# VH-VL binders against Large ribosomal subunit protein uL30 (rpl30): the designs that were tried, part 6

Target 1, 158 residues: Large ribosomal subunit protein uL30 (rpl30), of Saccharolobus islandicus (c3nh88)
Amino acid sequence: MVELLGIIRIRGWAKAPWYINETLEMLRLRYNFNTMMYPKTSQILGMLNKVSPYVTWGEIDPDTLKLLIIKRLETAKGDKVSDSYVKEVLKIENIDTMVKQLYEGKIYLHKLDQYFKLPIRLHPPKGGFKGSVKRPYKNKGEFGYRGDKINELMRRMM
Below, E stands for the ipSAE of ESMFold2; O stands for the ipSAE of OpenDDE; V2 stands for 0.75 times the mean of E and O plus 0.25 times the DockQ between their complexes.

## First folded at step 1 (VH-VL)

Design r51 (from r09 with heavy chain D99Y S100T E101F Y102G D103G I104Y L105Q T106D G107W P109F Y111L; framework fv_rolinsatamab)
Fold by ESMFold2-Fast, scan of step 1:
Structure r51 (fold): chain C 158 residues (1-158), chain A 122 residues (1-122), chain B 107 residues (1-107)
Amino acid sequence: as target 1 above (158 residues)
Amino acid sequence: EVQLVQSGAEVKKPGSSVKVSCKASGYTFTDYYMHWVRQAPGQGLEWIGEIDPSGGDTNYNQKFKDRATLTVDKSTSTAYMELSSLRSEDTAVYYCARYTFGGYQDWYFDLWGQGTLVTVSS
Amino acid sequence: DIQMTQSPSSVSASVGDRVTITCKASQDISSYVAWYQQKPGKSPKLLIYAASSLQSGVPSRFSDSGSGTDFTLTISSLQPEDFATYFCQQYYSFPWTFGGGTKVEIK
């Protein structure tokens, strides 16, 4: 099974240094609360470490991924994703099968621009952030690696 | 010009409190954390704590948590450190410093006040 | 708390000498280390932060190396203005902690 990283941009500084902006753009995290998913690879981890003050990430679980698809992911035309849409464009049974195939590495969300509007846009978290977005998660803040706690944050932003 | 200007030297008796100010200019006060660090004469640096000027949230070194209070006045772009129950070993130069980050692993104190000497004697 | 052990506590050197200062963390701090210079009666000045990044206006004769627990600051060719006390700092975990300092003195 492929490990999937959920990544959320949590800081929208307009005048970030050029190397930060370039890397964030490559990750498709141009605006605050933009969310993307990638397989956990050394390349992706290297990019995330480079832009860590602007993003938070961790391993997304199947239940959270399914909620993200249902509540926040949009078709290329801006409509909600349904079982019938997934069947028509991906030729697979339903959203549950789509989630399964994402974890099996049979499809990759970041390669499905033809069918879905990417990046996904989340709302500010319900109840606000618990710590400062200007501080690392490991030091009572919000940015950087947070392991499985990414799932809790994503659910508060849906 | 970007600078931090601190209040003048203080002489205090044991058991009293001291309040040091740090006035910021030349940048947006709420965009950076403000930290406080002290240095006993001829000794090394010791971190006291930090404050986020935008919300007033603080984080303290456990050694100072019960005696140090960090506050800000956004209208005057001024940070304050109050230290209570002063002891002779609190004699030190106290610094305010701006903490910044620009990217991967780029977290550091880039701007320091000139320091305030606090002498505790009877 | 992470302890930063700095050595030597003082070093006597001449202009043109290569000076090496070492700093050891009590646990792995990756590369989250900054180096500061302090002249008598003055505030500390940032020299270097993680990933070989020199603060703007700091001469290229200053360099750092190391990762994990062992770190080194090198001054390749000591100049008269470099006689000062140098401190390492970890910013990996709260509380932030500093080394005891190394005083670079004229021989």
Scores: ipSAE 0.006, ipTM 0.526, lowest interface PAE 10.5, mean pLDDT 84

Design r54 (from r07 with heavy chain V99E E100V D101Y Y102P D104W Y105S W106Y A108Y I111Y; framework fv_rolinsatamab)
Fold by ESMFold2-Fast, scan of step 1:
Structure r54 (fold): chain C 158 residues (1-158), chain A 122 residues (1-122), chain B 107 residues (1-107)
Amino acid sequence: as target 1 above (158 residues)
Amino acid sequence: EVQLVQSGAEVKKPGSSVKVSCKASGYTFTSYYMHWVRQAPGQGLEWIGEINPSGGSTNYNQKFKDRATLTVDKSTSTAYMELSSLRSEDTAVYYCAREVYPGWSYGYFDYWGQGTLVTVSS
Amino acid sequence: DIQMTQSPSSVSASVGDRVTITCKASQGISSWVAWYQQKPGKSPKLLIYAASSLQSGVPSRFSDSGSGTDFTLTISSLQPEDFATYFCQQANSFPYTFGGGTKVEIK
């Protein structure tokens, strides 16, 4: 079992330094409200710390990940993801099995571009952000690491 | 054009308090955090604290927490810094400074007031 | 608190010289550093922030580099108007702290 990070871009700026833009592009977070999921590794954490004023992240749980796949993830054709589609292209039983295999490290979402449209696009959070997006989460803002509270935010953006 | 205009120089006795004003113009006052920074003559810069003009929330340097009070008056687009229990070591030029927008560069100051010299002497 | 140690404290240079100022943080601050210029009797002016964002209106001869704990400001070809004191600042954590300053004196 791997621990998975859900990451959402919450800030954009056209004149951002080149190294910040390069890192955001490597994470596939080019536009505001783009979201991606990655295994929690020191490399990914290093990249996130470098671009922390642009993103918020935390540990995504299986229920939130399943909801993200059902409500927001699109097939390569632009359709909703279904159990039959997952069975056809990934050769596994259903979406529940897909979620399980993502946590087992048997498949990685970021390597499935041929089957899904990535990054996933979210809408602005229902009710708006509670704090300032120009402040870190740890200081009553929105950007940076927020632990398990990423799940609450993602659900408000689905 | 963005402009921050501060109140004039003050001479205060030890133990008293001083209140410096900073009038903002040329931008939406409530959209930018305002910070206060001081500089003793010939010395470096020292951050005092910040205020969000929209909600009035503040964060202070712990060194000044018990003596500094930051406030704003939205109707006049004016920020205030009050420093109490003054000592001779508080003699410095006090600056207000606007935080860079839109926020990806959190904690940097793009426009500064002209400074207010506060002299604490007996 | 994060201490910002700046060196040298002063430098005398000729017009056209390359001037390098260094700044060392007591803890890792990633890229969250800014550089300011202050002329005698004036308020500080933001030059560069977040390790490479040049403030509008600042000449391209000003550049910075570094990450983690070690940072540098470079003036590639010093001009007469560059006589000033330069300060680094960390924006990684409260309280924000500044370096002690480097006075650039034109020969």
Scores: ipSAE 0.005, ipTM 0.502, lowest interface PAE 13.7, mean pLDDT 86

Design s08 (framework fv_socazolimab)
Fold by ESMFold2-Fast, scan of step 1:
Structure s08 (fold): chain C 158 residues (1-158), chain A 119 residues (1-119), chain B 109 residues (1-109)
Amino acid sequence: as target 1 above (158 residues)
Amino acid sequence: EVQLVESGAEVKKPGSSVKVSCKASGGTFSDYAISWVRQAPGQGLEWMGGIIPIFDTANYAQKFQGRVTITADESTSTAYMELSSLRSEDTAVYYCAKDEGYSYGFDYWGQGTTVTVSS
Amino acid sequence: QSALTQPASVSGSLGQSVTISCTGSSSDVGDYNYVSWYQQHPGKAPNLMIYVSNRPSGVSNRFSGSKSGNTASLTISGLQAEDEADYYCSSYTSSDTYVFGGGTKLTVL
């Protein structure tokens, strides 16, 4: 099984240093509230630590991933993702099977841009952020690693 | 953890160029940026520019644009700073420093390279 | 000269506290909370003491950083002889560059 990291950009790019902008571009997080998912690897963790003040991340669970696919992920044409679409383009039974295969490392979301619009675009969180986006999650803020609490935040942004 | 080792002292004539190297060891060279900061005798610190080796992208302070070139060679884990059209005012200690986006600060520094520009 | 303004010198007695200011403009310190502080002993490279409001591992909790408007401050409590050094602030700018302050010589009496 592959551990998957959900990553959300929570601060705009206009005030970021030059090397932060380059790393955010590589992660496909060009604009505020863009979200992507990547396997938890040392390379991805290294990149996230470099851009930590602009993003928040944690381990996404299967229920949250399924909701993200149903509510926010769009087909290449801009339609909602359905079981029939997944069957047509990925040749697998349904969205539940898609989620399973993502955790098994059989498919990777970041390699499916021919079928889906990436990055995924979220709404600002319902009720607003609880702390300052200019401070680390560990210090009563919002940016950086937040473990399983990424799932709660993602659900508030769908 | 991470160590940055700079090349030896240089004595140059006005109008010439100097190229200083900074070899990184420990950690992964491609995991961070390298900045160059100079300090003239008895004066303060001055940022010249930096490079992200993984993206081969360099940025420069406006004062040095056109005179400074910062490059990196990932195969040897070495960053370089070349300063052209040297003047007496360029006499300084030149430091390379590890730059990590998260910290917005320079957490590891080279020992410094003294460059003297004299006729 | 320097983009950020620091006092040229500051003095304190053993065990006392001192504060060093770093004043910029809205295009650096004021709009960005990315101020770092460095300690430099004679003949040595600078050492990072504070980044934003955090300390690197190994830096004494006697060192703290704060910011109000266009001015950042480094406070050193319980002064020790080893704290005698030059201190520099730096900030990210709206031009995607870094700038340093002119430096402050701390004398421990």
Scores: ipSAE 0.008, ipTM 0.549, lowest interface PAE 8.5, mean pLDDT 85

Design s10 (framework fv_socazolimab)
Fold by ESMFold2-Fast, scan of step 1:
Order: C-alpha cells, then sequence, then structure tokens
Structure s10 (fold): chain C 158 residues (1-158), chain A 123 residues (1-123), chain B 109 residues (1-109)
C-alpha cells in the first residue's frame, strides 16, 4: 500500500516570500483550512519542508480518509459524495472501494478535478488549536509534521 | 556543503541573447528556490527573478518581464538565466543564489551565492 | 532599480557601533517580516549576515537586525577593519517579488 499524506493549511493568507506562495499554490493550498492528500514521496516531502510554517501534515489512515470523503469532499457540482456518484463517475463499487484504490495507488485524488471540488475545505478545529499555529508541532505549536496525529486534527475539522 | 558554480564570462553584441548557467552541488537541488541577481559596475544588487526547479515555475521582476527566462534541469542540477534583446545597460555581474528553509521562521534567504558571471554588452 | 532606501555611506571608528537603515513601505518592509542583510567585499559575491533578527552560523554576534514599522536596521557593534564593505538589505513585496536596497558603503576609520 501507498502511504498517503494528509496536508492542511493552518495559517491564512500570509505575506510570504514568493516561492512559498508558489509552492502552496502548486500543492493546492492557497487558503486557510484547504486540505489535500498526496502519496508520500521525497518530492512532496521536499515541498512541505519549504512551506512547513503554513501547513501541518502526517499519514492519513483509511477511516479518516473515508470520513473526509463522506463529510467534506464535494462533487464537481457541490453535492455530497455518495456511493452512487462514485460508481457513476469512477466506475467502481462504492466509497470503500475508492478509499482502497487510493491506498493501492490505482487512483490519485489530485487528478480527479473533473469529478470533485479540490482542494477540500475544512472547518476550523472544534475547540480551537491547542498550540500556536506560528510554532512547529514539535515545539508546542501546530505547523509541520505531526505523524498520525493528523487524523485526530482532521476529525476535529470535519 | 552546498556550492553554486556559474558559467564563464561572456562578451555579447547589442540585440543578442546570453544564457548563464548555475550548477548546484550538495543538498536537494529540486527543492530549492534559485534566484538570479545582477550588479552593474559600481551599482547595487537587482533581483531579476527565480525558479522552483521541482515545479518548473518561475517568477520575474516587472522590469525584466518579456526579456528574461529562467529554467532548470534537474538531471544536471543546473539553473539557467537567459536574457534577450541585450542593451549596454545589461553589462553586469550575474549571480545565482539559493533560498532554503532552515528553522522555525520557515525561510532562509540567499544563504549560498554563485561566484558571479561577468556579461559585457558592447559593439 | 533600488526600491528600498539606504544611506549611501556610513562611517565609524574601530570599536564603535554603527547602524544602517533600510526604509520601504507597507507593501514590503512594513508588511513583511522577511528582511535580510548582505555584506559584500569588493570583487566578491554577497554574504548573508542577518535574516530578520537571526544570524547564520559563522556570523559574528556583533551583527544584529531589527525592524520598526517601515524601517529595518542593521547594527554592527565593536567595529573591526574587516567590517568595511558594502551592505544591502532586501525584502519581499506584496507582489510576491524580492527587492534590494541601494546599498550602503561602510568605512571603518
Amino acid sequence: as target 1 above (158 residues)
Amino acid sequence: EVQLVESGAEVKKPGSSVKVSCKASGGTFSSYAISWVRQAPGQGLEWMGGIIPIFGTANYAQKFQGRVTITADESTSTAYMELSSLRSEDTAVYYCAREEYYDSTGYYPFDYWGQGTTVTVSS
Amino acid sequence: QSALTQPASVSGSLGQSVTISCTGSSSDVGGYNYVSWYQQHPGKAPNLMIYVSNRPSGVSNRFSGSKSGNTASLTISGLQAEDEADYYCSSYTSSSTLVFGGGTKLTVL
């Protein structure tokens, strides 16, 4: 199985250097609480390191990904994603099969713009952030790599 | 650790083009932002533009729009700056410089510079 | 083109302190926390001395940076002969571009 990184932008429109703004745009994280998912590769990790003060990321698990698809992902027309919609546009059984194929590397969310609205937009976290969004996660803040704790944060933002 | 090595001096005629190279060694080339900065004799530093090699995305200063093209070749870890329609006022030393994330500030500006390439435009 | 204003020259005696200013607007220095300072000796490439208020490893703690409103400042304490050089500030702009100051020649008397 492919390891998948869930990435959330947690710092709003900032007066950032040009290359940070370009990198955030290429990752499709232009606005606060935009979220995307990418296969864990050295290239993606390199990009995330350059923009780490603006994002948090970690390995998303299948249960969290399924919830993200059900609660927050929208069809191209702005409707909620259903099993029937997935069957119609992706020609696969249901949302569970979609999740399985994303982890198998058979489909990539970031290539499905014709069927879904990307980036996914999350709500502010329930109860607020626990630390400062201007500090690294490892140093009592919120930005940067947080491993499997990305799943807890995503669930609070759905 | 990181070194930026630029191509040799060039003498060009007005109206021609020049292409300067900057070869990076050490570190992850594709993840940097590489900028080009020029300095005319006895004058100050002037940012021309930059590129993020991993994306192939370049950004340019307004003054140079339409005349400068910045590219990168990841296979050789080399960035290029091509300046067209050369004028005598383009006579300058051209530097490449690297930007990288280093700490909690999320950015570390031009921490490494090439040695500079002298470009002389005369007839 | 110089978008940020620096004094053309400053002077100080050995052991004294000097401050070099870099003044922009709310669309660059005032709007961003990404001001950097570079030292350039004749015939050499620039060297990063300060980014915001931080120093790269190997840069003397005699160098410090600050910012108030639209003006950033580089302060050099305990002046030494080797500090004689040109100093440039730079900042990112609201147009997602980078600009330099006109440069300041520091003379150590």
Scores: ipSAE 0.007, ipTM 0.567, lowest interface PAE 8.7, mean pLDDT 84

Design s22 (framework fv_socazolimab)
Fold by ESMFold2-Fast, scan of step 1:
Structure s22 (fold): chain C 158 residues (1-158), chain A 123 residues (1-123), chain B 109 residues (1-109)
Amino acid sequence: as target 1 above (158 residues)
Amino acid sequence: EVQLVESGAEVKKPGSSVKVSCKASGGTFSSYAISWVRQAPGQGLEWMGGIIPIFGTANYAQKFQGRVTITADESTSTAYMELSSLRSEDTAVYYCARDEIYDSWGSYEFDYWGQGTTVTVSS
Amino acid sequence: QSALTQPASVSGSLGQSVTISCTGSSSDVGGYNYVSWYQQHPGKAPNLMIYVSNRPSGVSNRFSGSKSGNTASLTISGLQAEDEADYYCSSYTSSSTLVFGGGTKLTVL
């Protein structure tokens, strides 16, 4: 099974250096609260470490991914994603099957641009951030790796 | 395991320059800021400056502005501190230290230190 | 020299508590929650003991940090022989630089 990383841009700093902006754009995180999901690979981790002051990430679980698809992911037309839409365009039974196949590495969200509007856009977190977005998560802040706590944050931003 | 390894001891003449290196291993070099802190014999700690390698930006303490240059080479995971116009008062142990990035600078909370490089300026 | 004021020396008895102060201004200690404390044994690099009010992994819970106005404090409870060392505070400044205190020699009696 593939481990999937959920990544959220949490800081839209006005004077971010050009090479940081290039890496964020390659990750499809151009604007604050843009969210993407990628398989956990050394390449993705390397990119995230370079832009860590602007993003937070961790291992997304299947329930959170399903909620993300239902509540925030949009079709290419801007409509809500439904079981019937997934069946029609991906030729798979429903959203539950889509989630299963993402974890099996049979499909990759970042390659489905023709069917979905990417990146996913989140709302600011309900109750606000608990720490400073200008400090690392491991040091009473919000940016960088946060393990399974990414799921709690994502749910507050849906 | 994270480790910072500094270059060897130096003996220099007044008016010359010294360049000390700090090689990081075990962690991602680009994820962190590197600072240089010195300590003269029997004296306290003095922050000289720091660099955030991914930004390519360096910041210096006022006392050392114009004499110190801090650079980084991401391809070798090495930071450098060059101090020019050396005086006898620059005789000290020079440490590199790592911290996490905060805003456009480091947080200056140094969780790992190099072993120190002794620089002696003889007259 | 360092800009922050620490007492030159402090002493305490085994098993007792001791507090070391670090005084600055509103442009450093008073203005920012980025005060750190370092322990240094002779001939060795400093070791981070406290950052703000937190401890790095592996640092004894006998060490604690606090701040009131322009003064930060390091408190060491249950003094042990190995606590005998030099202690330095540091603070972020309004110019985005770092300043250290002058250092305090702790003697365990």
Scores: ipSAE 0.000, ipTM 0.493, lowest interface PAE 16.0, mean pLDDT 85

Design s34 (framework fv_socazolimab; at its last look DockQ between E and O 0.06; V2 from the best seeds 0.00; counts 0 for: pae E 15.0 > 2, unsure alone 67.0 < 75, placed apart)
Fold by ESMFold2-Fast, scan of step 1:
Structure s34 (fold): chain C 158 residues (1-158), chain A 122 residues (1-122), chain B 109 residues (1-109)
Amino acid sequence: as target 1 above (158 residues)
Amino acid sequence: EVQLVESGAEVKKPGSSVKVSCKASGGTFSSYAISWVRQAPGQGLEWMGGIIPIFGTANYAQKFQGRVTITADESTSTAYMELSSLRSEDTAVYYCARGEYSSGWYEDFDYWGQGTTVTVSS
Amino acid sequence: QSALTQPASVSGSLGQSVTISCTGSSSDVGGYNYVSWYQQHPGKAPNLMIYVSNRPSGVSNRFSGSKSGNTASLTISGLQAEDEADYYCSSYTSSSTLVFGGGTKLTVL
């Protein structure tokens, strides 16, 4: 079983060093509220630490991932994702099976560009951010690692 | 534990192509960037390019752009470097090296392959 | 295009300290805090000695790295015979590439 990181860009347009913008583009987080998921690896964690002032991340749970797929993920043509679509393009039974296979490392969302519009786009959080997006999560802010609290934030942005 | 094993020595004619492999073991292949660095006899190290397997993204030194292709196969934990239009000055030892992307793109090469000798002669 | 500038050779006596410089520009060494140092013995692959100012596990604390402006330095204290090798610096560039220095042969007298 693979641990998955949900990552949200929370700081938009700004003057940033070129290597920050380049890393954000590699992660497919070019614009504010862009969201991606990646396997939790030392490489991904290192990239995130490099761009931490612009993103927040943590371990996404299966319920939040399923909700993200249903409410925010779009097909390549811009339609909502359905059980029927998943069966047609991934040749698996339904969205629940897709979620299971993502955690099993049998499929990776970031490699499914031909079937889904990536990155996923979220809305600003309902009720707004509780702290400053210019401060670290661990110091009364919003950016950086936030563990399982990423799930609460994602749900407020769907 | 972590080991990079490169393919065997090659002797090639000018104008041909060579493809060198680098098989990673002991660590998670997708967690690291793999770079290719060559060294001509009695000369220094020269970075050719690298790949980040998890993204499929490769980047090349300008000197080798158009002649080098770096690829990765995650299912076999193997990276490849193909160099085309070989010339006598391409005679060198070719190393693969593992780098943590976290420290800044293909650097901090903590593990190296044993090197593959490529000889280009007419 | 140009490699980073290192002295072709340096020498030091057993127990002394030696410093090897690596000079670039604002588009590499001066612009980024990502300089690494490698040791290479004849016929062998390079070995990572320093990345930025840190040492990999197993590398002697006699090795240290620093940077000022466009010049990075590797300092080896308490020189031992086994330190005799070629040393290379490397740096990230503004072109999102990596460049090596020309290398320095260290002779331990």
Scores: ipSAE 0.013, ipTM 0.594, lowest interface PAE 7.9, mean pLDDT 85
Fold by OpenDDE, look of step 2:
Structure s34 (fold): chain C 158 residues (1-158), chain A 122 residues (1-122), chain B 109 residues (1-109)
Amino acid sequence: as target 1 above (158 residues)
Amino acid sequence: EVQLVESGAEVKKPGSSVKVSCKASGGTFSSYAISWVRQAPGQGLEWMGGIIPIFGTANYAQKFQGRVTITADESTSTAYMELSSLRSEDTAVYYCARGEYSSGWYEDFDYWGQGTTVTVSS
Amino acid sequence: QSALTQPASVSGSLGQSVTISCTGSSSDVGGYNYVSWYQQHPGKAPNLMIYVSNRPSGVSNRFSGSKSGNTASLTISGLQAEDEADYYCSSYTSSSTLVFGGGTKLTVL
């Protein structure tokens, strides 16, 4: 099984040093409220730590991932993702199976940009951020690692 | 509306110390950096140092290292700048300014105090 | 720390456009790609005019920022008498400090 991280860009302020922006770009998090999913690797974690003030991340659960795919992921043409679409382009029976295979490491979302529009665009969180986006999550803020709490935030942004 | 209000003008003798205060109101204090910038008569702006209140850590320009101390009190939303071993060259208007802080970098300054005139003369 | 270099003075006629340059070294100024510009009238505190390429609320759209190579530029279009002031650029350094340019006096003719 693969551990999957959900990552959200939460600061759109374009004042970061160029090398920070470069890393954000590599993560496909160029714009505020962009979200991506990556396998939990040392490389990804290294990048996240580098750009931590501008992003928040945690372990995304299957239910949240499914909702993300259904509600916010778009096809290459800009349509909502359907079971039929998944079957057509990925030869996967349905979205549920797609989610399963993502966690099994059979497919990776970040490699499917020919079929889906990536990154995924989210809305500002319903009810706003609970803390300051300029402070770490651990200190009544919003950026950095938040573990399973990424799911609650992500759901509020769908 | 965010406001920064600095303490009053100071007249000091060479070798003495001065401590200027900057009280912030109308916004958040802990989420921003407070910097001190001075300007000698007819001269340009000079960044002296800054502090991130939530971290309590101050950064200083090399020129002032060891002679300036910047502190912040979150409970009163007030920042302080103390400059010791005053010289005639330290005669200037001293501004506090609130700015963005990202990943250890001081960014732009959105709001400025009115400035505090410090005159050093024998 | 290397200071950012600005021209000492620039001038322009009413209604015209003027550009103020700010040149730095990429090796010394880590955040040079993200320069800020301040306007200062005599006896007043500086005002933020441009950060990166953005304007704070309340700042006239006559002010714009750009960068090419190691030179950042502040352009003021439709020059007005009130634009006569000193202008400073700034950027953070690799040492987690901030530096200002030497300032540019803009005269409106």
Scores: ipSAE 0.014, ipTM 0.574, lowest interface PAE 9.0, mean pLDDT 91
Fold by ESMFold2, look of step 2:
Structure s34 (fold): chain C 158 residues (1-158), chain A 122 residues (1-122), chain B 109 residues (1-109)
Amino acid sequence: as target 1 above (158 residues)
Amino acid sequence: EVQLVESGAEVKKPGSSVKVSCKASGGTFSSYAISWVRQAPGQGLEWMGGIIPIFGTANYAQKFQGRVTITADESTSTAYMELSSLRSEDTAVYYCARGEYSSGWYEDFDYWGQGTTVTVSS
Amino acid sequence: QSALTQPASVSGSLGQSVTISCTGSSSDVGGYNYVSWYQQHPGKAPNLMIYVSNRPSGVSNRFSGSKSGNTASLTISGLQAEDEADYYCSSYTSSSTLVFGGGTKLTVL
């Protein structure tokens, strides 16, 4: 079983330094509220620390991931993801099984862009951000690591 | 390329109101804060308030609470600032500026309008 | 009136380095990394020079920002005539509103 990091771009800035934009592009986080999931690795954590003023992240739980797939993930053609679609293109029974396999490390969402529109696009959070996006989450702000609180934020953005 | 274009200069009488517009182009209007910053002749910069268009609510500096109204129209990508009960001390250049948002915090103004001169005289 | 204190003026010769200070409380500068710096030439809108420790695209690498305790500093190396301008810092107050420093006029001698 693997931990999955959910990552949300929460700050857009056209004049950001080139090295920040390069790393965000590698993470597929070109625009505000773009969202991706990656296995928790030292490489991903290193990239996140470099771009931390522009993103927030944490460990996504299976219930939140399922909701994200149902509500926001789209097929490559832009349609809603369904159990029948997952069965057709991934040859697995349903979305519950897709979530299970993601946590088992048997499939990786970021490698399935032929079947799904990536990155995932979220809405702005219901009720707005609770603090400044210019401050770290741990200091009454929004950016950087937020642990399991990423799940509450994602649910407000669906 | 982001561009902010403000409405033209205005001459106003004391006690009247002014409404300055700020039309944005070349970016995502709704997800960025639009702030208003003024500068009286020979003086420094003063943040008045701002709005994040997708939420439709504004925050104001305490000094201007009750006299300033900041609004946005997403369909035209335009923000507005209205300052009422004008006094000679309100003579200034009024800038709109784009920045990242959080509730009540608008910083890193990376794009600015050209400035709108408002002159309040009798 | 500002809670952020800047010197009214600084000067330096062509090719030298100068620093402009911006001093506030821990809630404005010390514990927060959100001090930004703006350059303003007469009759022009301000231009963002530094946010935290980064430079926007098009800003010379001669400009750098730092902070120590409750003081943020803008350092301009290799002074050029075009650097003559007013410089403003900005940050949040303890009341969670944005303020600008009073401004510093840089004169290049």
Scores: ipSAE 0.000, ipTM 0.491, lowest interface PAE 15.0, mean pLDDT 83
ESMFold2 (binder alone), look of step 2: mean pLDDT 84; pTM 0.892

